# VHH binders against o75319: the designs that were tried, part 84

Target 1, 181 residues: o75319
Amino acid sequence: GNHIPERWKDYLPVGQRMPGTRFIAFKVPLQKSFEKKLAPEECFSPLDLFNKIREQNEELGLIIDLTYTQRYYKPEDLPETVPYLKIFTVGHQVPDDETIFKFKHAVNGFLKENKDNDKLIGVHCTHGLNRTGYLICRYLIDVEGVRPDDAIELFNRCRGHCLERQNYIEDLQNGPIRKNW
Below, E stands for the ipSAE of ESMFold2; O stands for the ipSAE of OpenDDE; V2 stands for 0.75 times the mean of E and O plus 0.25 times the DockQ between their complexes.

## First folded at step 7 (VHH)

Design g18 (framework vhh_4orz_3)
Fold by ESMFold2-Fast, scan of step 7:
Structure g18 (fold): chain B 181 residues (1-181), chain A 120 residues (1-120)
Amino acid sequence: as target 1 above (181 residues)
Amino acid sequence: EVQLVESGGGLVQAGGSLRLFCAASGFTFSDYAMAWLRQAPGKRREWVALITSGGRYYYADSVKDRFTISRDNAKNTVSLQMNSLKPEDTAIYFCAAKYWPLLYGSYDYWGQGTQVTVSS
């Protein structure tokens, strides 16, 4: 359907770049057809996303879409110069090892190909919070060796909202490290 | 052999300034993010400032607007200009290097540290 996602309006559209990383998190952009249901100040289209990133003096080099749907916007709504990667993730459950591995490989590949620039990896799920925060923090912990509490604090501060799902937080703090071999 | 050697520490009165230097060798300096971290007696090591390989810089809130990080890739050095120093800035300051820039992460290489003491 064409319903606005539940609680979508409660979240800031775009967070800040996570300092010392290439990550920026945001909620799902909504294509123009959703705007009839939104006040002007509530609109957040793909164009609005790129305008807000530019206002922060940043530039997107990759978008990773973690939603389990394609109803919110189409890849064709994005500039042709920005790669788009879809990783279907189910909400509520901690992402499985295959999903985690796919996310890590996409990030590592981007960083290797973009070592000569400072372009960002934009990551979103529906609210840009739980699945998004989990996978970004999982990358920082497993690949970069960040302490779990520090990764979570950094994400929360930069996103402007705290991770909400206790099972995600618990897995990040106490769960096994998922190795790239 | 990788080495990071800090210098420029010392004793200074509150409100004063110091400039720390870190000389790097044994790796491709221009490819690494460089950071300054500090550790006061009885406290955990805390991050202070980071400059990416591309020259982008970040500061901890406690030092924002007082400290300035810079790098010179031709000389393989990173510097930290510290202004308006406060007694709570007293700590051992460490230079660290990381291939991918990372605010809270582990660093690949560490210096031995240089003592900064700010008197009241």
Scores: ipSAE 0.005, ipTM 0.242, lowest interface PAE 11.2, mean pLDDT 88

Design g19 (framework vhh_4orz_3)
Fold by ESMFold2-Fast, scan of step 7:
Structure g19 (fold): chain B 181 residues (1-181), chain A 120 residues (1-120)
Amino acid sequence: as target 1 above (181 residues)
Amino acid sequence: EVQLVESGGGLVQAGGSLRLFCAASGFTFSDYAMAWLRQAPGKRREWVALITSGGRTWYADSVKDRFTISRDNAKNTVSLQMNSLKPEDTAIYFCAAKYWPLLYGSYDYWGQGTQVTVSS
């Protein structure tokens, strides 16, 4: 059951809003049952997530959960006012085109429905780094036309950690643009 | 017919100020994010400032606390107040519009640009 994900403690809980976008990245929140295995300063529950985002003077309008599990927290642990979208992604493979398009459609739908506010799209996988960074950067490159190196640099700076998986980085830099948006 | 027309560029001494204007027509201005980008000779075009349809603003680190972007939806105008100008601010400044309020990358509409030259 309540095993803390490998290396989860190595990462900052929440990054900064990526300037000029609606994205904010974070590691997976852990429900209260995991707190028995954590020091007080290591805790990062769903409540802690929302408190940390408020401390940055930001507000979440959508959470996109990219983990391939539901064991870390339940949608019921989130405020009812914040929509939750689950996109199951496998950890080591570059996300497939169907996953990429689901992510793009969710982001575009949120932006259309939230034109009159500045609420954020919160994106996380287990560490809030590789799958999270890949899909955010893929969106910026394919939809917004951002140069791959610029997208990666922006994500790395705002997350406070650099993308680690070489196959993800190589796909972003040299892979084809997925045009079905 | 969509048009973005910049004005207010010119020559100014280091430490001086300029205000750029962009007049927009041919689209529902209030629905679009508006941005200023600049391009110096021999360099890539870089983003400077963005204001969303809701009025929230973002700035490149190089211009933060010196430049202010604002908009007037009644007049279909976006402006950039540029203070404490430096020689490295010398560039052609472009007004751009996009429906999604994202920082850089593809814009839906572009102006022709206005030259800003900062001496000394």
Scores: ipSAE 0.012, ipTM 0.360, lowest interface PAE 8.9, mean pLDDT 89

Design g2 (framework vhh_4orz_3)
Fold by ESMFold2-Fast, scan of step 7:
Structure g2 (fold): chain B 181 residues (1-181), chain A 120 residues (1-120)
Amino acid sequence: as target 1 above (181 residues)
Amino acid sequence: EVQLVESGGGLVQAGGSLRLFCAASGFTFSDYAMAWLRQAPGKRREWVALITSGGRTYYADSVKDRFTISRDNAKNTVSLQMNSLKPEDTAIYFCAAKYWPLLYGSYDYWGQGTQVTVSS
């Protein structure tokens, strides 16, 4: 359907590139059919996403879509030249180890194939906050050895919003490291 | 065998300039992010600058606008141009390499360091 996701308007469309990484986080783009329910300044289509990334002098090389739905936009709404990866994740629950592995594998593969450029990995869920922030921070902690509090602070600053779900924050701070994936 | 060899360190007066070089061998240089870190006497090692494999640069606030990091993939070198040097820039400067361009994570390879001393 054409129902705007709950609280979607409360979040900035696109964060800043996370310094020293290839990550940029954003909320889910909404295809043109949603624009009837939005003021002009609230619109954030796939085209708007790419325009906002270019305004930051950045370029997307991969989009990882963490939503459990295809109703917000279709891969065909994206430029043909930008790879799109769907990893279905359920909201509210900490992503399982299989999902964490898929995310890590996708990121590592992109970095290996994009050594000659500085293109970004764009990551989003519905709000670009909880599932998105969890998986990015989990990658930084497990793969890069970043301290949990430092990873969370970096994500929060660059996204412009703080991770909200206590179970996600608790898992990042005190949960098991999935470093051997 | 992987090697990172720093050069260009020395003694300089406050307000002066130095250019540090790091020659890399034993790995595919163009695939790695390159960084400069420093350790002042009695202090913890701190990150100074990083250049990604794609050429994007990052700087610590303490050196921003004074230092410039650059790389030459044809020569397998990374350099650090240091301008407007201050006594607090006195440290051993280390070249480091990592496959993923993350500021906080561990580095894969390290040089032995080169001493920079800035006199007042």
Scores: ipSAE 0.006, ipTM 0.280, lowest interface PAE 9.7, mean pLDDT 88

Design g20 (framework vhh_4orz_3)
Fold by ESMFold2-Fast, scan of step 7:
Structure g20 (fold): chain B 181 residues (1-181), chain A 120 residues (1-120)
Amino acid sequence: as target 1 above (181 residues)
Amino acid sequence: EVQLVESGGGLVQAGGSLRLFCAASGFTFSDYAMAWLRQAPGKRREWVALITSGGRTFYADSVKDRFTISRDNAKNTVSLQMNSLKPEDTAIYFCAAKYWPLLYGSYDYWGQGTQVTVSS
């Protein structure tokens, strides 16, 4: 159905670009059918997403959708010019190695193909926080050699909300580096 | 053969200016982010500035509004203009290159450094 995700209104729609990276995180956009249940200032459609990113003088070159559902919006609701990648992830569980590898491969492919521009990789789950923050931080730690606490702090500051799930934080800080290339 | 060669270091009085240069060879310079890091005696190496392959710039808070990083892809050079220098800017300054522009983390290539000394 057209039920608004639990606690979705509690989060900022879109964060800031993570400085020195190509990442920007946001909560799931909701297609027009959800707007009857939202005040005008609460609306965050796919169009609203692109407008808010333009307001920051940024441009999206890829969207990675980590939700386990297609009910919130369809790829067809996005501009034809922006690639869309779906990686189905279950909430509450730390993403498995296959999911982590798929995310890393997509990011590396985008960076290789976008050397001549400064376009961003937009990443979202339902709230743009736990699954989103985990995979972005996992990339920074495993691929870029960033210290876990530094990656988490950078994500929290730029998203405007702190990672909430202790099992995700624990895995980032003390878990093994995933070398599944 | 990858090389990064720094130049432009020297002795300067507090309040003065210096311009550092880094000449790169052996890789496709325009594909790489370029950074300046510094290391003072007895201290850890710290990041100072980064310029992405697309030309976007980032600065450490300690040097913001005083230092300017720029690049010239036709000459394979990156430069650091340092204004309003302070004694605490005294350090060996290193040029570094990385394929992906991240403020933190590892660099693919490093220069040998150039000494900057700021006297009171």
Scores: ipSAE 0.000, ipTM 0.248, lowest interface PAE 11.3, mean pLDDT 88

Design g21 (framework vhh_4orz_3)
Fold by ESMFold2-Fast, scan of step 7:
Structure g21 (fold): chain B 181 residues (1-181), chain A 120 residues (1-120)
Amino acid sequence: as target 1 above (181 residues)
Amino acid sequence: EVQLVESGGGLVQAGGSLRLFCAASGFTFSDYAMAWLRQAPGKRREWVALITSGGRTHYADSVKDRFTISRDNAKNTVSLQMNSLKPEDTAIYFCAAKYWPLLYGSYDYWGQGTQVTVSS
């Protein structure tokens, strides 16, 4: 179905590039079939995503889709030149270690192959906030050695919305470092 | 063998300008991203600016539009032009290098730092 995700309209479509990183976060794009339920200014299709990234003078080199569904858009809706990776994650739950390691492997692989350019890793879940923010912050903490509160502050500022899930925040601040990837 | 040597630090009045330089040796400079980080008294080290191997620049919000990072691959140098300096810019400024384009938290090589003091 073409049901708009709960609270989807409450969030900004795309954040800003997180300075000092290759990350940019956004909410899930919605394919054309959803547009009949949206005002023109509320539309955020895959095409709109790429237009907004270009408006920031940035370029996507990878999209990581963290949603547990494929109903919102399909990989075929994206430019053929941009790799797409699906990592299924359930909302409300802190991602498990397997999911965390898959995310880290994807990011590390992209960075290794894109050493000579400045293309971004676009990360989204449904709202581009909790699962997205958790995995980006977890990467910065575990791989880059960033202090948890600094990672969270950077993500919140650039996304334009604060992480909402207390269990995600608690795991980032007080949880164990996951060093294996 | 690898060395990063900073210069250009000093004392300056608020609203003034300074230009920091970092001379690199012992590695293939053009392959590395170069960064400036700073550590203020009693505070943690923070990232300030970065220039990629391809010349793309990135800045922390606190210094955006005031600082400019640039590099000269022929001379193996990176520089930081600091304008409209504020007392809160007072810190030891470190030059750092990284081969992979991961830009926050961990670096392959570090300089010893140069002191910048901005008086009110």
Scores: ipSAE 0.000, ipTM 0.254, lowest interface PAE 11.2, mean pLDDT 88

Design g22 (framework vhh_4orz_3)
Fold by ESMFold2-Fast, scan of step 7:
Structure g22 (fold): chain B 181 residues (1-181), chain A 120 residues (1-120)
Amino acid sequence: as target 1 above (181 residues)
Amino acid sequence: EVQLVESGGGLVQAGGSLRLFCAASGFTFSDYAMAWLRQAPGKRREWVAYITSGGRTYYADSVKDRFTISRDNAKNTVSLQMNSLKPEDTAIYFCAAKYWPLLYGSYDYWGQGTQVTVSS
C-alpha cells in the first residue's frame, strides 16, 4: 500500500558519512506514489537521496537495502550506475548469521573493488536506524576490531539518531563475534 | 618484511614547526590508508591525522588547522606537517597503515615511533 511507514517522518532523511569508513546511513526513500501524502519538505524520493548525497560532496557506489518489503521504491528508480543489493532483514530481532555474512561479504567486495576511489556504501532499512545501525556496527566490531561503544557512538553521531532497540545494543556490546569462515 | 620508519622528530619551542616523515616498505602502499597517532607520557595513544588511499584527510579536533597530513605514492611516504606546536603536543608519534579505510579500530602495521618534544 501507499501508507507512510510509522514514525518515518520523525527521522532525518540522510546522515553524515561515517568518518574513516565508507558508510552513510539513511531512511528508506519513497517513490512518487507516496508524495500525495507528504508536504513538499517531507518528500524523500530516490532522486532526493542522490541530491542530498551530492549536497554533502559525496558519491554513492553501492546501496544496500535491508527492508523486508519492495513496496517503498523500485531498484529501477535508482541511477543505472549505482549497484543495488537487497538483503531481506526481519525487524525487531537481531539479524541472523546468514544476514550478517551477506552484509559483510557485500561490504568487503565493494571495498576491494573501490580501492582507487572514495565512493560510499549507502545502507538503509525503514528508518535507517536499528537494522542499519546494527549491521554497520557489527561489521566494524567483527571485521575491524572496533570497540562496541566506539562503533555505536560513531553511528549515532553520524546518523543523528541513537540506536533504539536494546536487544541490538546488548548483542553489539556483549554478544559473540560472528566469524563466517 | 613490512616496515614503517618514522623520522623528523625532535625538540622545538612552543609556536614552532616540525615535519614528520614515514617511509613504508613491504606492501602496496597506494592501497593502504595511513595514519599518525601519538602517545604522551602516562596517557593512552590517540589518533591525530588520517589519509585514505583515495587522498581524503581527517584530523582530531585538537590538531585541526595546525597539522596537515599528506602522502607521496611514488616515494611510498606519508608526512605530517605540524605548525603552531604547543607543549601539549609532546608525545611519541607513530605511523600506522590500514588496508580498509576505517579510522576506528585496529591498524595492520605500525612504526616504532619518533619523539616530539615541545618546550614551553
Scores: ipSAE 0.070, ipTM 0.464, lowest interface PAE 6.5, mean pLDDT 89

Design g23 (framework vhh_4orz_3; at its last look DockQ between E and O 0.01; V2 from the best seeds 0.00; counts 0 for: pae O 7.5 > 2, SAP .74 > .668, placed apart)
Fold by ESMFold2-Fast, scan of step 7:
Structure g23 (fold): chain B 181 residues (1-181), chain A 120 residues (1-120)
Amino acid sequence: as target 1 above (181 residues)
Amino acid sequence: EVQLVESGGGLVQAGGSLRLFCAASGFTFSDYAMAWLRQAPGKRREWVAFITSGGRTYYADSVKDRFTISRDNAKNTVSLQMNSLKPEDTAIYFCAAKYWPLLYGSYDYWGQGTQVTVSS
């Protein structure tokens, strides 16, 4: 069935752009079939996502979907002008090096292709928090040389919710830098 | 062959204004983010203002609402308008260029710096 993800309603739909970066984080949009289980003010469809981004005077240039499912919405629910990338990422465990590498290369490719604009990379998992926050912070630490605590603080402030998963936080603070191979 | 040349530095009274210029050559200027960083005597170098290749601007809290960064891609220049100057703004100001469009991380090219001195 069209089951609303556990605790999905507890999280802000979309955060703010992370200043000095191209990242914006949000929770998974839910296609129209889920709206029968939601009050009008709880709805967050793909259309609602783009309306909220526009209201912040921002524009999406890429969506990276980290969920381990295709049931919440389809790429066809997004505007044809916005590229969509699926990186199947298992929840609860720290993403593996292959997943980290894929994320970094997608971000690097987008930034090179979008030198002449200020379009954002939208990143989401189910809640737009743990997998999403981990990969964004991992990118900032490994590629941009940001101090771990500074990356985590920036993400938490802009997302409006703090990273919850202790193993992710521990890996960001004390784990090795993952070099691309 | 890559050069960033700063100009416009000098001595100014507190409360005054100054405009810095940076002339770039030897690379495709429009593809690069540009920044102004400063270093006061005995202190670490700090970023002041950043402008992306797309024109988005970012400012350090210490200069927000007083400084304005802008760029002219036709002339390969970036400038910093400094208003309401304070003695604490005294520093060598550096122009820097970065192909990677994020504020954080290392810069690819640096100017030689221009001295700004603000008297109380």
Scores: ipSAE 0.229, ipTM 0.612, lowest interface PAE 4.5, mean pLDDT 90
Fold by OpenDDE, look of step 8:
Structure g23 (fold): chain B 181 residues (1-181), chain A 120 residues (1-120)
Amino acid sequence: as target 1 above (181 residues)
Amino acid sequence: EVQLVESGGGLVQAGGSLRLFCAASGFTFSDYAMAWLRQAPGKRREWVAFITSGGRTYYADSVKDRFTISRDNAKNTVSLQMNSLKPEDTAIYFCAAKYWPLLYGSYDYWGQGTQVTVSS
């Protein structure tokens, strides 16, 4: 259906680029069919996403969709120039090793192919916060060697909202490093 | 020669406490994450707690808030404080070492194990 996700309206549509990275986080854009249930100022479509990114003088080079559904928008709603990757990620639980590896692999592949530009990796789940924040932070910690608290603080500041799930935070702060290959 | 030697196991009543110790030798202890694992009769071995070389701790959900893992790098020891013990905690407890930072996969070194029995 086209019901608005719970608390979706409570989150900023798009965060800021994370300094020192190619990451930007945002909440899930909703296709036109959802607009009937939203005030004009609450609407956030795929088109709105790209407009907001441009307003920040940035450009998306990849979208990683972590939602566990396909009801929010279609890849066809995106410009053909921006590749779309779906990684089905279950909510509320720490992503499994396979999910983490898929995410890391996608990011590394993008970086190898985009050395000559500064395009961003856009990552979103439903709210663009918990799953999104965990996987971005997991990458920074495991691959870039960032201190867990620094990664979390950086993400929170740039997203404009703080990670909410304690199991995610705990795993980032105290959990084991996951394989990178 | 690498050695991990567990101690502190025994019989305890439900609701009681035990403290397990593991003494390590023969390798650079401070470079390794240490873990406690347990194997109950008829069950697979399961991890209980991790402590990284830097002192970060991680617990299985089944023991969270009841067990505390700690390490002393000066003494090359790792300990497991077990409070509010339950019959379900009955198992052989093993000390294991893994070269940091990757904790998934096989452990590099194992102790012989110590029996913990919790009676109802």
Scores: ipSAE 0.016, ipTM 0.280, lowest interface PAE 7.5, mean pLDDT 92
Fold by ESMFold2, look of step 8:
Structure g23 (fold): chain B 181 residues (1-181), chain A 120 residues (1-120)
Amino acid sequence: as target 1 above (181 residues)
Amino acid sequence: EVQLVESGGGLVQAGGSLRLFCAASGFTFSDYAMAWLRQAPGKRREWVAFITSGGRTYYADSVKDRFTISRDNAKNTVSLQMNSLKPEDTAIYFCAAKYWPLLYGSYDYWGQGTQVTVSS
């Protein structure tokens, strides 16, 4: 059913904008049906997400949802003016090249279409950490030429939590550069 | 033909101020992020200040609170106000343009540079 994802309560809801990029990471917002199992201070809804972004004096221009499941919230729970893209990303395994390409394509499309504003790309998986951090770092490494350790450090600092899964870290540090096209 | 032309460099005493200008042509200036970078003798080129097309600014820690980047989309110019100059600021200063609003990565266009020399 509507069980709270494992360890979800242990993560900060929303990170900080990654300086010099258009990225911000967060954990999956949970629709109201989940709130029966949460204390008031533990709640983090789609509306709460947007309020927290506004508190940082930022604005979302795209949400990329990396979760493999569709049960946490519906796109209809988001403001009408925010584009939403689901990229089904299997957890616990390094994303395949097709998934990485889809992410790069979405980011590059957003940057072209949003050249005249400063809106952010919000990226989340379940916890906003491992899959989210991997794909953001993969983009920074492959597309922008950032050193792997610098990308990881930037993500960790801005998310407020360190990447945890060794297979993701190893692939970022020592794995092949992936094609951008 | 894309062109970025820097001006305003020169010799200045420590503690003084200079304003650099960069005139842009040959591309849609308002679509591009703009930056100032510098290269001291024997050192690698380093980023100094960055301004997005939307006006958000970023500064290297070494110049924060002393330098101010600004842009004028009507005149296709970007400027760098440099206050409280130190001998360590001595370098060739380059104007650069980048289509993507990301600080990291390569720049698409570069100027020829203008020399700034700060004496004790």
Scores: ipSAE 0.019, ipTM 0.472, lowest interface PAE 7.4, mean pLDDT 89
ESMFold2 (binder alone), look of step 8: mean pLDDT 88; pTM 0.890

Design g24 (framework vhh_4orz_3)
Fold by ESMFold2-Fast, scan of step 7:
Structure g24 (fold): chain B 181 residues (1-181), chain A 120 residues (1-120)
Amino acid sequence: as target 1 above (181 residues)
Amino acid sequence: EVQLVESGGGLVQAGGSLRLFCAASGFTFSDYAMAWLRQAPGKRREWVARITSGGRTYYADSVKDRFTISRDNAKNTVSLQMNSLKPEDTAIYFCAAKYWPLLYGSYDYWGQGTQVTVSS
């Protein structure tokens, strides 16, 4: 099915780079087959993603796809020069420790390989908000030592939308630091 | 044995200029983001400026347009050019290094600091 994800149109396509980090968050791009269900101003294809990043004078070096589906777009819709990582992450649930570890490992590996440039790590789920915001904030808290409220505020400001799921916010503020590495 | 050694601090009149230097040794300098932080008497350390391994620069709002950070990878040196100095810039200035090019979180290495005093 080519059904547009619930509430997808309600969110900004791409946020701003999170200052002092290599992260940028966005909602899931939709391949060409979805365009028949969208007005021209609503379209956000993989090509549109790269054009919007370029408009901000930024460049993507990695895409981390957190959706629990492969129906929205295919890795082959992306430039071959940009690595793509799929981490199947169930919605509504706080991501498990294995998922958190995979995310941290991918981010650390990218930073090690890209220390001589300023390319960004693009992270998305369906809306680029809850799973995306949780994992970025979890990384900043656990690996970089950022205070939970500061990480959440930075993400909310740069994404242009506030984290919505109370269980995610609660875990970030009061949950244990994950010793995944 | 890792070392970050700051120099160039001193006493300067308001409106004047000063250039700080930080000489790094004991690690692969080109792999590290470099930063300057400052601590005024009785206050917490605050971040001032950062330069990535690739040369991209970032500044705190309080020093933007007045301070310039630069690096020389051949000499393992980072510098901070401070113009239009104000009495509120009076602080101990620290050089710091971070292996991962993220500004937030703990720095891996710190210098001992250099005193900057701006008289009215």
Scores: ipSAE 0.000, ipTM 0.154, lowest interface PAE 13.9, mean pLDDT 87

Design g25 (framework vhh_4orz_3)
Fold by ESMFold2-Fast, scan of step 7:
Structure g25 (fold): chain B 181 residues (1-181), chain A 120 residues (1-120)
Amino acid sequence: as target 1 above (181 residues)
Amino acid sequence: EVQLVESGGGLVQAGGSLRLFCAASGFTFSDYAMAWLRQAPGKRREWVALITSGGRTYYADSVKGRFTISRDNAKNTVSLQMNSLKPEDTAIYFCAAKYWPLLYGSYDYWGQGTQVTVSS
């Protein structure tokens, strides 16, 4: 499809690297077929993503795509040197334990394989905010022992937008720590 | 088994410089992020600087521009160069190691600390 996701233009394309972590969050890149509905300054293709990351003096080593669709761009639109992982997550619902554990295992595996570099894990959903922010914050809380409010503040500041979904925020602040099996 | 041993602490005049060293053993040093934290009497431990396994550095705002963290993977050593020291830098300085590089989280291994005292 050629329809721009609802409110997609309201969000910054790419956030800043979250200091002391390997995470960077962004909204979904849109392949060429969407560009006729966008002004030049609104375009955010897979190529634009990598250019913006390079402008920050960063390099992507992994992309984790949390969208429940394949319509926005194809893995083939990404450089072959950057691994791509699809974790299908339904919007609006707090991700289930299986999804959370899959995300944690992917992050841990990347960090083990990339211990001798500073390449980033790029994480996105449609807006790069709710599902993205939830899973990143859940990782920081459960694996890193970060205080929930500190994790949320760090994500919000670096993404440039605050987490919007109350159920996600409440789970992060008051929900149980999800153990790895 | 795992050891982090700090050295280089001491008494210095305000405006002076001091270099701290941390010698690591018992783990694969190059795989770990290394950090310096400090604790002044009656205060919580405060993060000061972190260097990732890939060499990227991060600094607390209070020390940015004055302190420099570096590492030598061949010697299993992390160091902290402290310039333009202030009396408020007086604290016990701890070396810490962490496999997952995060500023606001738990550390896997800790040294015993080295005292830094800055006189006015």
Scores: ipSAE 0.006, ipTM 0.270, lowest interface PAE 9.7, mean pLDDT 88

